# Designs tried in a protein design chat: VHH binders against StAR-related lipid transfer protein 4 (Stard4). Part 2

Target 1, 199 residues: StAR-related lipid transfer protein 4 (Stard4), of Mus musculus (Mouse) (q99jv5)
Amino acid sequence: ASISTKLQNTLIQYHSIKEDEWRVAKKVKDVTVWRKPSEEFNGYLYKAQGVMDDVVNNVIDHIRPGPWRLDWDRLMTSLDVLEHFEENCCVMRYTTAGQLLNIISPREFVDFSYTVGYEEGLLSCGVSVEWSETRPEFVRGYNHPCGWFCVPLKDSPSQSLLTGYIQTDLRGMIPQSAVDTAMASTLANFYSDLRKGLR

## First folded at step 1 (VHH)

Design A08 (framework vhh_7n9e_1)
Fold by ESMFold2-Fast, scan of step 1:
Structure A08 (fold): chain B 199 residues (1-199), chain A 126 residues (1-126)
Amino acid sequence: as target 1 above (199 residues)
Amino acid sequence: DVQLVESGGGLVQAGGSLRLSCAASGFTFSSYAMYWGRQAPGKGREWVSGISWSGGSTAYASSVKGRFTISRDNAKNTLYLQMNNLKPEDTALYYCAKPTYRVTISGSTTYYFDYWGQGTQVTVSS
């Protein structure tokens, strides 16, 4: 199967994981973050969920590689599309800001990205790929399968439910507790920042 | 040349408090962010808290937020960790760390997390 098919199927499998397998990592206003040990690396698979006051297409268009991501995402400091395959399929390189007073230094990622219909909504997903060119000022991180599901709310069609699965190996010599703290906060901030970007 | 000497650990009952100190020498203390980390028996290193060079910004691991307070005295080259409402799960060797940083030709900066002290043991009895 193609990389896009395998990636999509993996995210759908994550989306079907039973509630009792998740542990709450953070609860803030209008966002819950859970985690469970990853089966891909020595770290966690994170799940985040919250309501957006916007329609599915607008929400996902702000998340997927494109002109709007850098306008609202405080963590992402650059985004380059390296290869276009189709309208909804590319390889991108992006960088992230340092975290926790730069205990976690800036990272760079090179990801295959794919956006596809899912039920009444959309799924935008990604996974890191090998890329030989490195920039010495960044540590190359690695995203195991990650993605964002967005579906309309049945009784409020102008609102949508956004669910994310994030599985990032930041690499380097970082204490796991610092990674865990940063990941939970980053996901909560993602929702806060996106909500501001949509208004 | 760079030395970090932790002190203030000991045995304490659950619910108690301890204040850890880290005496720094061999570098310009006021120019660097500083960190506290810990390692419990049989576990990996856990980052606990960080403070900016000026003391104006602090950060905490979720497991200690609200219970621990990091502070510094730049005139005395000393870093502190005030630990309140201690739990048995806080039992660990605590150490302070100075990040190493570099500025690239492009003007960016990166930090590396280093441990330089021997640590001070904290044991919390249930």
Scores: ipSAE 0.000, ipTM 0.139, lowest interface PAE 20.0, mean pLDDT 82

Design A09 (framework vhh_8k46_1)
Fold by ESMFold2-Fast, scan of step 1:
Structure A09 (fold): chain B 199 residues (1-199), chain A 125 residues (1-125)
Amino acid sequence: as target 1 above (199 residues)
Amino acid sequence: AVQLQASGGGFVQPGGSLRLSCAASGRTFSSYAMGWFRQAPGKEREFVSAISWSGGSTYYADSVKGRFTISRDNSKNTVYLQMNSLRAEDTATYYCAAKYGTRITWYSPSEYDYWGQGTQVTVSS
């Protein structure tokens, strides 16, 4: 419970960061990606925001741990729930595809995941935890606090606003320019893939 | 609101086959995960099978793996359960159900928001 409370409070703090602290990293049709230096590690905290043509519950059900995620997410190659605490929280292990012609080799993450109400919507958030079992085909990455806020649009209740905060340490020996390129593209692709998945 | 109508139940002999259909009315069928559950007299509802919104992921109870196949046709707003090699212990009322997305608890009846009226399957000689 203390872990879920700390994680939730951290994401709410990110959601309260002033607009002038963010710098645009990538702007494509219907998605803006920003970043600022992370206070957790030597890297960036990324923010992405865009409108979904669907209701909050359906959007978050596609994002939170479960079989729906693999149906649409091009980056995620596997997802296993390792431990269940309640219906709204678990520990999961997931893997990601190699990127930039394998300049970034496939990664593995083990995250505590928690989904909770936020205003008239939902927050699904996560943070990496220690897990001793490793698989040699993957490099173990680390997610500092990350999450997705989804709230209904005023005057358009069939639509929602999806805001994500991603703070990933890919670990290993990767050029910073490759990390920067991959992170911005990953977030833009997340929105494009999710929108197709919701149809 | 989403309304679900299950059909295709009936009387069959052991070893026989039946195909159940679940027709959905409502705008957003393609956004829902679909499940089949069954309930025999005096027992609680138990999970049979589930399918993701796209049809890309399917799940089965151990008791029906290899015998039952779930599928969906989003253009017809319909989910199907093909039941082969039927056994006496498959006798139950079968219910289709819909929910927003699939969660880690896709096997739990309480996770489903909408339910059909049920269709009776009886396997007996």
Scores: ipSAE 0.000, ipTM 0.120, lowest interface PAE 16.9, mean pLDDT 84

Design A10 (framework vhh_8k46_1)
Fold by ESMFold2-Fast, scan of step 1:
Structure A10 (fold): chain B 199 residues (1-199), chain A 124 residues (1-124)
Amino acid sequence: as target 1 above (199 residues)
Amino acid sequence: AVQLQASGGGFVQPGGSLRLSCAASGFTFSSYAMGWFRQAPGKEREFVSAISGSGGSTYYADSVKGRFTISRDNSKNTVYLQMNSLRAEDTATYYCAAGTYKIRYTVPSQYDYWGQGTQVTVSS
């Protein structure tokens, strides 16, 4: 099957994982972050969920590769398209800022990205692919299947429910406690930054 | 041959409305994102709005957000720009453009095909 079909099916499988398999990793007002051991690597699959005060199309347009992402995302420092396949489908290279006083140095990712309809909303998903070119200022990380589901809120169609699944291997020699702290905080910050970006 | 034909411009008073159309031929329309750009006399061409090939995602310049709506009908190979609450500063020649998926929909050089302009004049 195509990479887009496999990726979409994997994210739908994550979205179907029973509530009792998740453990709360971080909870702040209007955002909950959970995690469970990953089936893909020696790390965690993270889930984050919160309400956005905007419609599905606007929320996903700010998340998917496009003109808005770098304007609000404090973690992402660059974004380049390497290959175009379809209107909603590309391979992109992006970089992230160092974290925890540079205990986690800047990372670089090369991801296949795909956005597709899901129920009454959208799914924007990605997975790292192999890319031979590396830049010495970055450590190449690897995203196992990741994605963002956004669906209209039944009680308030002008609002949407945003659910993310993130499964990142930062690589290098980093203490697992530092990785866990950074991942949970990054996901909570993603929601607060996105909410500000939608204004 | 590839063609994009913009139409629907005209004279309108402040607060009025106009609907622009761009009819496309010579390429697989649903595979291309469509954008609207405008250029006032003596000014640079600026981004107005864009729509994905499926119509599922739309983008707007801050200056037009909440007033303009972009839409497309892939069965008719046409993209539309509904312009409401028009202001004098919206006066410009409006251009439609077609491009494959881009990271920056606001950048004119990333579009593959361009239509001729249609003039919009907003004044009393």
Scores: ipSAE 0.000, ipTM 0.173, lowest interface PAE 13.0, mean pLDDT 86

Design A11 (framework vhh_gefurulimab)
Fold by ESMFold2-Fast, scan of step 1:
Structure A11 (fold): chain B 199 residues (1-199), chain A 124 residues (1-124)
Amino acid sequence: as target 1 above (199 residues)
Amino acid sequence: EVQLVESGGGLVKPGGSLRLSCAASGRTFSSYAAAWFRQAPGKEREFVSAISWSGSTTYADSVKGRFTISRDNAKNSLYLQMNSLRAEDTAVYYCAATYRITLGPSTSYEYDYWGQGTLVTVSS
């Protein structure tokens, strides 16, 4: 329970970072991706934001660990719940596809995941935990605190605003420029793929 | 549209056992959340047990160690095995399900589909 409180408070802190601290990393028609140097590791904290044409609960249900995530997320190749504490709280192991012609080989992550109410919406967040079992076909990556805020739009309650904070250490020997390029594109693609998955 | 039908209720002596079944028509239980609730005459609806999309189970303190929830996705059925029954277990038992991921599995408002209930009476 202390890990869920610390994680939630960290994400709320990220959500409070002022606009002028972010630098645009990628901007496409329906999503903007920003970044700033991470305080946790030698990399970036990414922020992505865009409007979803769906209600908060349906959007977050497609993102949090559950039966729908693999149906739409092209980057995620597997998702296994290793330990389930409550309906809103688990430890999961997931894998991702290789990127940039396998310059970034498939990764594996083991994350504590927690979903909680936030204002008039929801927050689904996660952070990597130590896990001894490894699989040789994957490089173990590490997620520093990450999460997704989803709140109703004030002027259109059938639509929602989805804001993500992603802070991933892919590990291994990958040029930082390749990591940076992949991260920005991955976040833009996340929005495009999710929108297709919702309807 | 999902319809849920409970069965297996009846009269049983204190200390006895009973197995409730809930059959779904339409969509399958699959990996979605399902639960049992109960309501005794003149009381509010009470949470009994839930099974999540991943198969994790939750129990009310009053039934923990005595009741076991399970499901068979191939048979599209949810079960509640009730052991060491007590007079206070007397109630109408309801099957509930949702294709949403629930934030609070013990909250009745989280469930979109409900059965009509089956009566369980525990008496000498």
Scores: ipSAE 0.005, ipTM 0.242, lowest interface PAE 10.7, mean pLDDT 84

Design A12 (framework vhh_gefurulimab)
Fold by ESMFold2-Fast, scan of step 1:
Structure A12 (fold): chain B 199 residues (1-199), chain A 125 residues (1-125)
Amino acid sequence: as target 1 above (199 residues)
Amino acid sequence: EVQLVESGGGLVKPGGSLRLSCAASGFTFSSYAAAWFRQAPGKEREFVSAITSGGSTTYADSVKGRFTISRDNAKNSLYLQMNSLRAEDTAVYYCAAHKYTVYWGSTRPEDYDYWGQGTLVTVSS
């Protein structure tokens, strides 16, 4: 079984988790964030969902590794494609800004990324891989399986439904309350920033 | 052409068992949530059971513990194992698939885009 097949199947499993297993972590007008204990590590699997006023291809093209991500994502400070296997598959290294007055210092991630068709839409997913080169200014974090499903709205084809699953081990010595606060806010901000970036 | 074809219905006595099958063709079944609905004489269509693309299941209270939904994506097939059948289970059973989103089991007929023709299950008293 290939990494891309296992990753895709894992995200589809997350997408099928029963409603009663999720607990609301943050709810604002145009996005809801839920969480449940992760089965991969001592932390949470987060789910976020909201409507985008754009078509699937444009939404996912802004999210997947590429030149557009840094234009809108306030958290991401760099993105380098390290290996490119095919148009929809790469290994990337990216960095994130410090959070909560640097209680969470800048992180670095090295992820396998895969984008594939899903229903009438797309799934862009990723998982951290081992990578020997480290940069001392960053703490190496680890993404357990994460991804973004985007499908057309049934009654409004010019809009799409964006659902994300994020499962990040920030590592280092961070108070759990700080991690929990940062994760919920990061996901809500992701939607707000993306909506502005699509225009 | 998209098709869902049910089979396995028939006449059975109370306490008996039946296994319904649904064969899917013309679309990528493995990517879709699927469900069984039923319609008893003189009633609206009601939810029986659903299974997501990842295999999570949901059951109506009236069938929980007696019915088991399952799928075989390699065979593009959906199943409903019905045990301890009751007269109240008499209905036409419909296979359905949901096109636009994966749910943890939508209970609403309106959410399903693809439907089979139905198979009759009769439980005689």
Scores: ipSAE 0.000, ipTM 0.106, lowest interface PAE 18.5, mean pLDDT 84

Design B01 (framework vhh_8k46_1)
Fold by ESMFold2-Fast, scan of step 1:
Structure B01 (fold): chain B 199 residues (1-199), chain A 125 residues (1-125)
Amino acid sequence: as target 1 above (199 residues)
Amino acid sequence: AVQLQASGGGFVQPGGSLRLSCAASGRTFSSYAMGWFRQAPGKEREFVSAISWSGGSTYYADSVKGRFTISRDNSKNTVYLQMNSLRAEDTATYYCAADSYYWGSTYTDSEYDYWGQGTQVTVSS
């Protein structure tokens, strides 16, 4: 319970950060992306928020480790569950496609994943763990605490509000401007792709 | 590029107070995390305090916690270090620095891209 409790508490802390601490990084149709300097590493903590035309359970079921993630997520190229502790708790390994004409080469992540109730909705969160096996076609990246809150809209119960917190160390030698561009675009694309996947 | 000008140093007796200022010129001051470092004669530069780009997060070296307060005014492009309960061990040249990318979890001076000239603080009876 120590890792899941600490991870959940960290995400709830992020969710309580005051609005004035965030700077808009990207705003496109029906999604806003903000960022602030990370307290975990020399990078940014990103926040994204937008409305989904679906109920909480269906939205989170498409995001958490499972059979549907690869059907809609353009960035994710593979997903393997390495250890399964509970229905809502696992260690997974996933890979991502190259970005910006391969200036960012494909990455690999090994994350502890945990899904838990939050208010009238759900929180699906994760954090990278140490894993000795590497694959030569990928650079091992590292996710500091990250997660997705999904809660029902009070005046529109067939819709939900999806808020994400992402802070990824891509590792390797990448220009910071490329990292910044890729992160903001990836989060905006996440919402666009998920909305299409829910149809 | 940002230019930094530190000021406010001087001579003070133990137990006294000083307020240091770091004035920045440049269009993007509010995008930078800011830090204060100090260097005593014959020693390496050491971390004192840092403040996030928005002012929402502050960090302090253990040696100054509870005595020093960092703040910023983005409308004036200035960061401040309020130093209270000064000790002889606080004697050093104080430097302000800007990180053009991010503030991380480490407090190393190599993470900062721009440095001001120093302002001397001497705590002596």
Scores: ipSAE 0.000, ipTM 0.115, lowest interface PAE 17.2, mean pLDDT 83

Design B02 (framework vhh_8k46_1)
Fold by ESMFold2-Fast, scan of step 1:
Structure B02 (fold): chain B 199 residues (1-199), chain A 125 residues (1-125)
Amino acid sequence: as target 1 above (199 residues)
Amino acid sequence: AVQLQASGGGFVQPGGSLRLSCAASGFTFSDYAMGWFRQAPGKEREFVSAISYSGGSTYYADSVKGRFTISRDNSKNTVYLQMNSLRAEDTATYYCAAEPLYGSGWYSPDEYDYWGQGTQVTVSS
């Protein structure tokens, strides 16, 4: 099976995890963030869900690797598409800002990215790959399978439901409480920032 | 003002069926998860079923799984509970309730912001 097929199937498995396996990490109006222990590493698989006041294609076009992402995402500081395999498939390198007064220093990720149809909507997913070039100003983080499902709301076709699964190993020596705080806030902020970006 | 109006209760024999409806007004219905709870005399209010704001996820108490079906019509601001194979122990006042979407506590009455007045279901021979 190809990398894209395996990644897609993994995200669909995450999407089928029963509600009783999740615990609330953060709940604010319009966004709930849950987590459960990861099966991939010593950390958490996070789930976030919220409504977007926009159609599926427009929401996913702002999320997947492309020109729109840096316009709205406060965490992401650079994004380079390193290799294109086909229209919806690439390897990208991106960097993130420091967090919590730089207790979490800037990170760099190199991810395989794939966007595919899912039911009446789209799935944009990614997973870190090995990449030899490193930049000394960044700590190389690692994304285990991650992705965003976006499907139309029934009877409200101008709106969509955005569900994310994020499974990030930030690496380095970071207090676990800082990791836990940053991950939950990052996901809540993702929704707030994206909603503003879609306007 | 927020209003949830439950209807469709009544008398039915064991093995019979009823369909409950809950009509909502005064809030953006499609932003809320909806739940059904029931309370028999002398007992605490217990969870029956819940449906996510989009209708994509449904939840059921073990005692009603396979017999009850929850559904919603966001164009009509209405949630429904189809009750099949009714038993004497299903006798209760049934309440509909609204919870802000993405609540983790769909099974807990305390998580719900708005409540209807209830509709009585009596299952007897």
Scores: ipSAE 0.000, ipTM 0.105, lowest interface PAE 18.2, mean pLDDT 84

Design B03 (framework vhh_gefurulimab)
Fold by ESMFold2-Fast, scan of step 1:
Structure B03 (fold): chain B 199 residues (1-199), chain A 122 residues (1-122)
Amino acid sequence: as target 1 above (199 residues)
Amino acid sequence: EVQLVESGGGLVKPGGSLRLSCAASGRTFSYYAAAWFRQAPGKEREFVSAISWSGSTTYADSVKGRFTISRDNAKNSLYLQMNSLRAEDTAVYYCAADYYSGWLSTDEYDYWGQGTLVTVSS
């Protein structure tokens, strides 16, 4: 119970960070990615934002742990729900594809995930937890607090604004420039893949 | 359910150095974020330093540059290397750990040790 509250409060703090603290990392069609130095680890907190041509519930249902995620997400190669606590709360294990011609080899993450109402929309957030079992084909990465806010557009309630905060320690020996390139591209691709998946 | 036991406290002269240890038992220590707090006579308990399970560290401004927090997961141990000690560093030092947060906290921890006394005096 307290983990859900702390995680939610941390994401709300990220969502309140002033505009001038962010630096543009990548800007492509209909999505902007920013970053700032993380206060949690020696890396970056990334922010991505774009409009979805769909309602909040449908957008978040495609993002949160569940049957829809693997249908559209090119980065995610597996997703297992290890433990369900509530309809909106679980521990999941997921894996990611190698990136940049395998300069970043496939990763594995074990995350606590929580979805809750936020203002007129939803917040789906997560944070890595320790899990003793490892699989030798993957490097265990670590997600510091991460999440997705989705709120209706005031003048177009059939559309929504999706804002993500991603803060991932990929671990291993990877040049920071490769991490930075992969993170910005992954977030831009997340939006284009999700938009196609919602069709 | 982790048990924490501090050691390494003692009497040291101003400008001296001291290394505190915290031994963890129960669950594997690498699953926990860990921190050092201290309480001087007549004062409230204050944050000193923290280290996450990912190895990220944070320090109170009063100890930055003088103290170094580290961990050895193979030995289930947390350390605080204290250099350039001052009279105002005199306190009971407490080890704390939290399975919950997954990130660094400067205020609340679920598991606490019993403390070890550090006295800085000529």
Scores: ipSAE 0.000, ipTM 0.122, lowest interface PAE 16.8, mean pLDDT 84

Design B04 (framework vhh_gefurulimab)
Fold by ESMFold2-Fast, scan of step 1:
Structure B04 (fold): chain B 199 residues (1-199), chain A 125 residues (1-125)
Amino acid sequence: as target 1 above (199 residues)
Amino acid sequence: EVQLVESGGGLVKPGGSLRLSCAASGFTFSDYAAAWFRQAPGKEREFVSAIYSGGSTTYADSVKGRFTISRDNAKNSLYLQMNSLRAEDTAVYYCAAGPYYDSWGFTEAYEYDYWGQGTLVTVSS
């Protein structure tokens, strides 16, 4: 569909942004998180990158909408496929746990999701779509184009390089410093949780 | 299950010293940001000091130069060495731990997920 083409092209543009445009937001031993002002909204485009001790297919299978995501992802509390187009393409609704002692209350997102080949690896990407049904226990957040690139390491084909781009409008009335803290931490936690989940 | 237990509080004269301890179970301090907060009578809970996974530390201006935060990875414990105590340091002191972090920046209570029950420090003549 046209939405999948636009989404894929947008993520590839993010992946081509020069190193010097990014500022380090958080750095832990095995993952670095950067950010730059978003061109989509009054917030940030975050980039995270780290090595996985697993092959591309297994890494992306744990990330894309499917039976294993909730087994490892501490942030995600539910995942429902609302509409199925193809094996690699759907609209999903997911919810997230409250963060920072509930300064950020649980959120709900409705995203178009698309997984496609990219070079010798895979890209799994998403973007929020309009969905009229809301649930009172959640604040509806909005994901501008987001995605995960996973490619084999040149010198170690049993390992892969995972690079993520996250661009989330959490909505509601939250101090920007709390949003920034939460976003950087959730990206670092995503990597540590995924690494544990790949066992 | 994560549990934090503070100890070492008590009554001390102005100018005196106390060392607070926080013992952790269910996780390892060296992997997490850890902090001390305090709540004085009739006041909001305030930041005192933090130590991050990489060993970097930060201090509130009111305690800088007088208090020292440290941790012992072998004992899985966090410490606060308090010197030159003042009446204004009287408070319940809380141990807090957050997610893995090797950069500093965590000074707000909402940034920490796990909390101890607190230990009372009274500074009076």
Scores: ipSAE 0.000, ipTM 0.142, lowest interface PAE 15.6, mean pLDDT 84

Design B05 (framework vhh_etentamig_d1)
Fold by ESMFold2-Fast, scan of step 1:
Structure B05 (fold): chain B 199 residues (1-199), chain A 126 residues (1-126)
Amino acid sequence: as target 1 above (199 residues)
Amino acid sequence: EVQLLESGGGLVQPGGSLRLSCAASGFTFSSYAMSWVRQAPGKGPEWVSGISGSGGSTYYADSVKGRFTISRDNSKNTLYLQMNSLRAEDTAVYYCAKDSGYDFWSGYSPSYFDYRGQGTLVTVSS
C-alpha cells in the first residue's frame, strides 16, 4: 500500500508539471512527445499525449499487464507476471526488442505495476524493483516512476485522452543521441500501435 | 469480508441457453478481474471465462469460445455468464471467482483465486 501510494502520488505530481516546463521532442499526426530533465537520474522524463477513439476502460485494459499487451505492442517481446497481489497490482518481468540496428540491444525490466482510478478515468503506473534473476540475452534496464493517465474527453465521452510519463534508464554503454532518438520514436509508435490494436 | 453468490443454474435441454449471475460484496468490485470456473462430476475444476475489472477485456476457454459470453455490471456489483448452445459436457457446478492472480503465459487458473462462491448447478440433459 505504501509503495502504491508513493507511486501514485509521484505520477500525479508529474501530471501537474506546468506546460512551459516541457520541451517538444517529437510531434507527429495525433501525438506530441515532450521531455524535461529527470530529477531521478541522468536522463529525461518523457511525456506523450494523444486522443484515442475508445473509452478509458478499454484503452487501459490494453496497456496494463495482461494478455492483450503483446498483441499490439511491437516493442514488447515477452511479459511474465512474477507476483500478483490483486488484479490491479502485480510485479511483472518484460522484455523489449533491440533498437536502432541493435545499437540498443534487447532490454529486460522487472516492474511493480498498479492501476487505480483517477478523476473520471484511470491511471496505470509502474516502477522497477530489485530482482536477482537475470537472463544473459538481455540487459536489465530500470524504469523510474512511469505511467499512463486516461480520461474521457469532455466534448466526446466515447473518446479518451491518453497521457503517458516514461522515465527509463536503459543502462549499459549507449550514446545519449541514440537513447533520445529511440525514446521519442518508441512513444510515438506506442500510440500508433495501440490505435491499431483497439476495436 | 468477500461474499459471492451465484444463481441461475438449472436443468436445460441440449442446445438450450441459461444465464448465470454472481452478486459480489465486501470488496471494490470494479478493481478486480472476475472468472467463472466449473467442476463437472468426477473431474477437477476447469476455468471457463474471465473478465477484467473494467469489463474491457474478456477471455474464454477453447471449449466454450463462441458459445458463452461473460459480462459484468460494476454499478450493480454483478458478474454474468450467458451460456448458449449448451452441450451435455457443459454439465457442472459453476463457480464465481475473484481473481487473485494472473499468469500471462498460462492464463487464468483456479489456484490463483483468493475466493470462490458456493456455486450453481447446471445440468444439460434430455
Scores: ipSAE 0.000, ipTM 0.090, lowest interface PAE 19.9, mean pLDDT 81

Design B06 (framework vhh_etentamig_d1)
Fold by ESMFold2-Fast, scan of step 1:
Structure B06 (fold): chain B 199 residues (1-199), chain A 125 residues (1-125)
Amino acid sequence: as target 1 above (199 residues)
Amino acid sequence: EVQLLESGGGLVQPGGSLRLSCAASGFTFSDYAMSWVRQAPGKGPEWVSGIYGSGGSTYYADSVKGRFTISRDNSKNTLYLQMNSLRAEDTAVYYCAKEGYYDSSGWYEGAFDIRGQGTLVTVSS
């Protein structure tokens, strides 16, 4: 009944969905964002993929909960580790900035986070958990299973392929068009910001 | 295999109405945003309207806003375009298109990867 095993298996299932089953939401140079209806809630499962000019370990170390995330991620405004179970496993609380001129107000998430080996690379994944403390300045969002796969590129081991699955219920009263715009932009910006934060 | 089949075009007088249909097969229809794109004689393609997979969000080119209505029936894998108050400048071949890049300005032509055979709409007295 391990939460980490169930989470990992769910992300591997998402990674097995054929590319022709995804709808292109946004395509910019060096990153493509897709989406499909979520099976977890009345919203979308987003997929993003792009090449990183860095090795797997360095890429994932910048993404997983830790000291480097806030240095490059413009969306994330705070990150607190609430409970630490082992080196690769924690419960964290983080907040995000308002989006679209505050049409989407700042959100707060409380996630179980787990990082594990996947093939010749790594998977860093998370899922929201119930947490009784709320802060009035934030709307509590909910992440259904989400994660980032990073594997070495064949014949170019100094480069890696980063694939993300994001499945976020922002909650509150937000127009679906605003959610859709924000999610696609957030994923494209994630790659741009991470690339600037590396090296 | 992915297939899109447009129908419903024809000759109509100015001020008249037509309803176009696009029957989709070979993919999970509800997972994809759909658009209508038209090409008038001697001109390049023009994006007309788009609708998200859920049907919850619709977008229109300024030239058709208030006159055209896009809709979908996911249970029938069918996309529709209701065209009212037709004008001579609406004369074009209308194409059903799968996928679109979504932004705050709506759908645009550079995002469309599949088009069907098209259906000809002629608005003339």
Scores: ipSAE 0.000, ipTM 0.112, lowest interface PAE 15.9, mean pLDDT 80

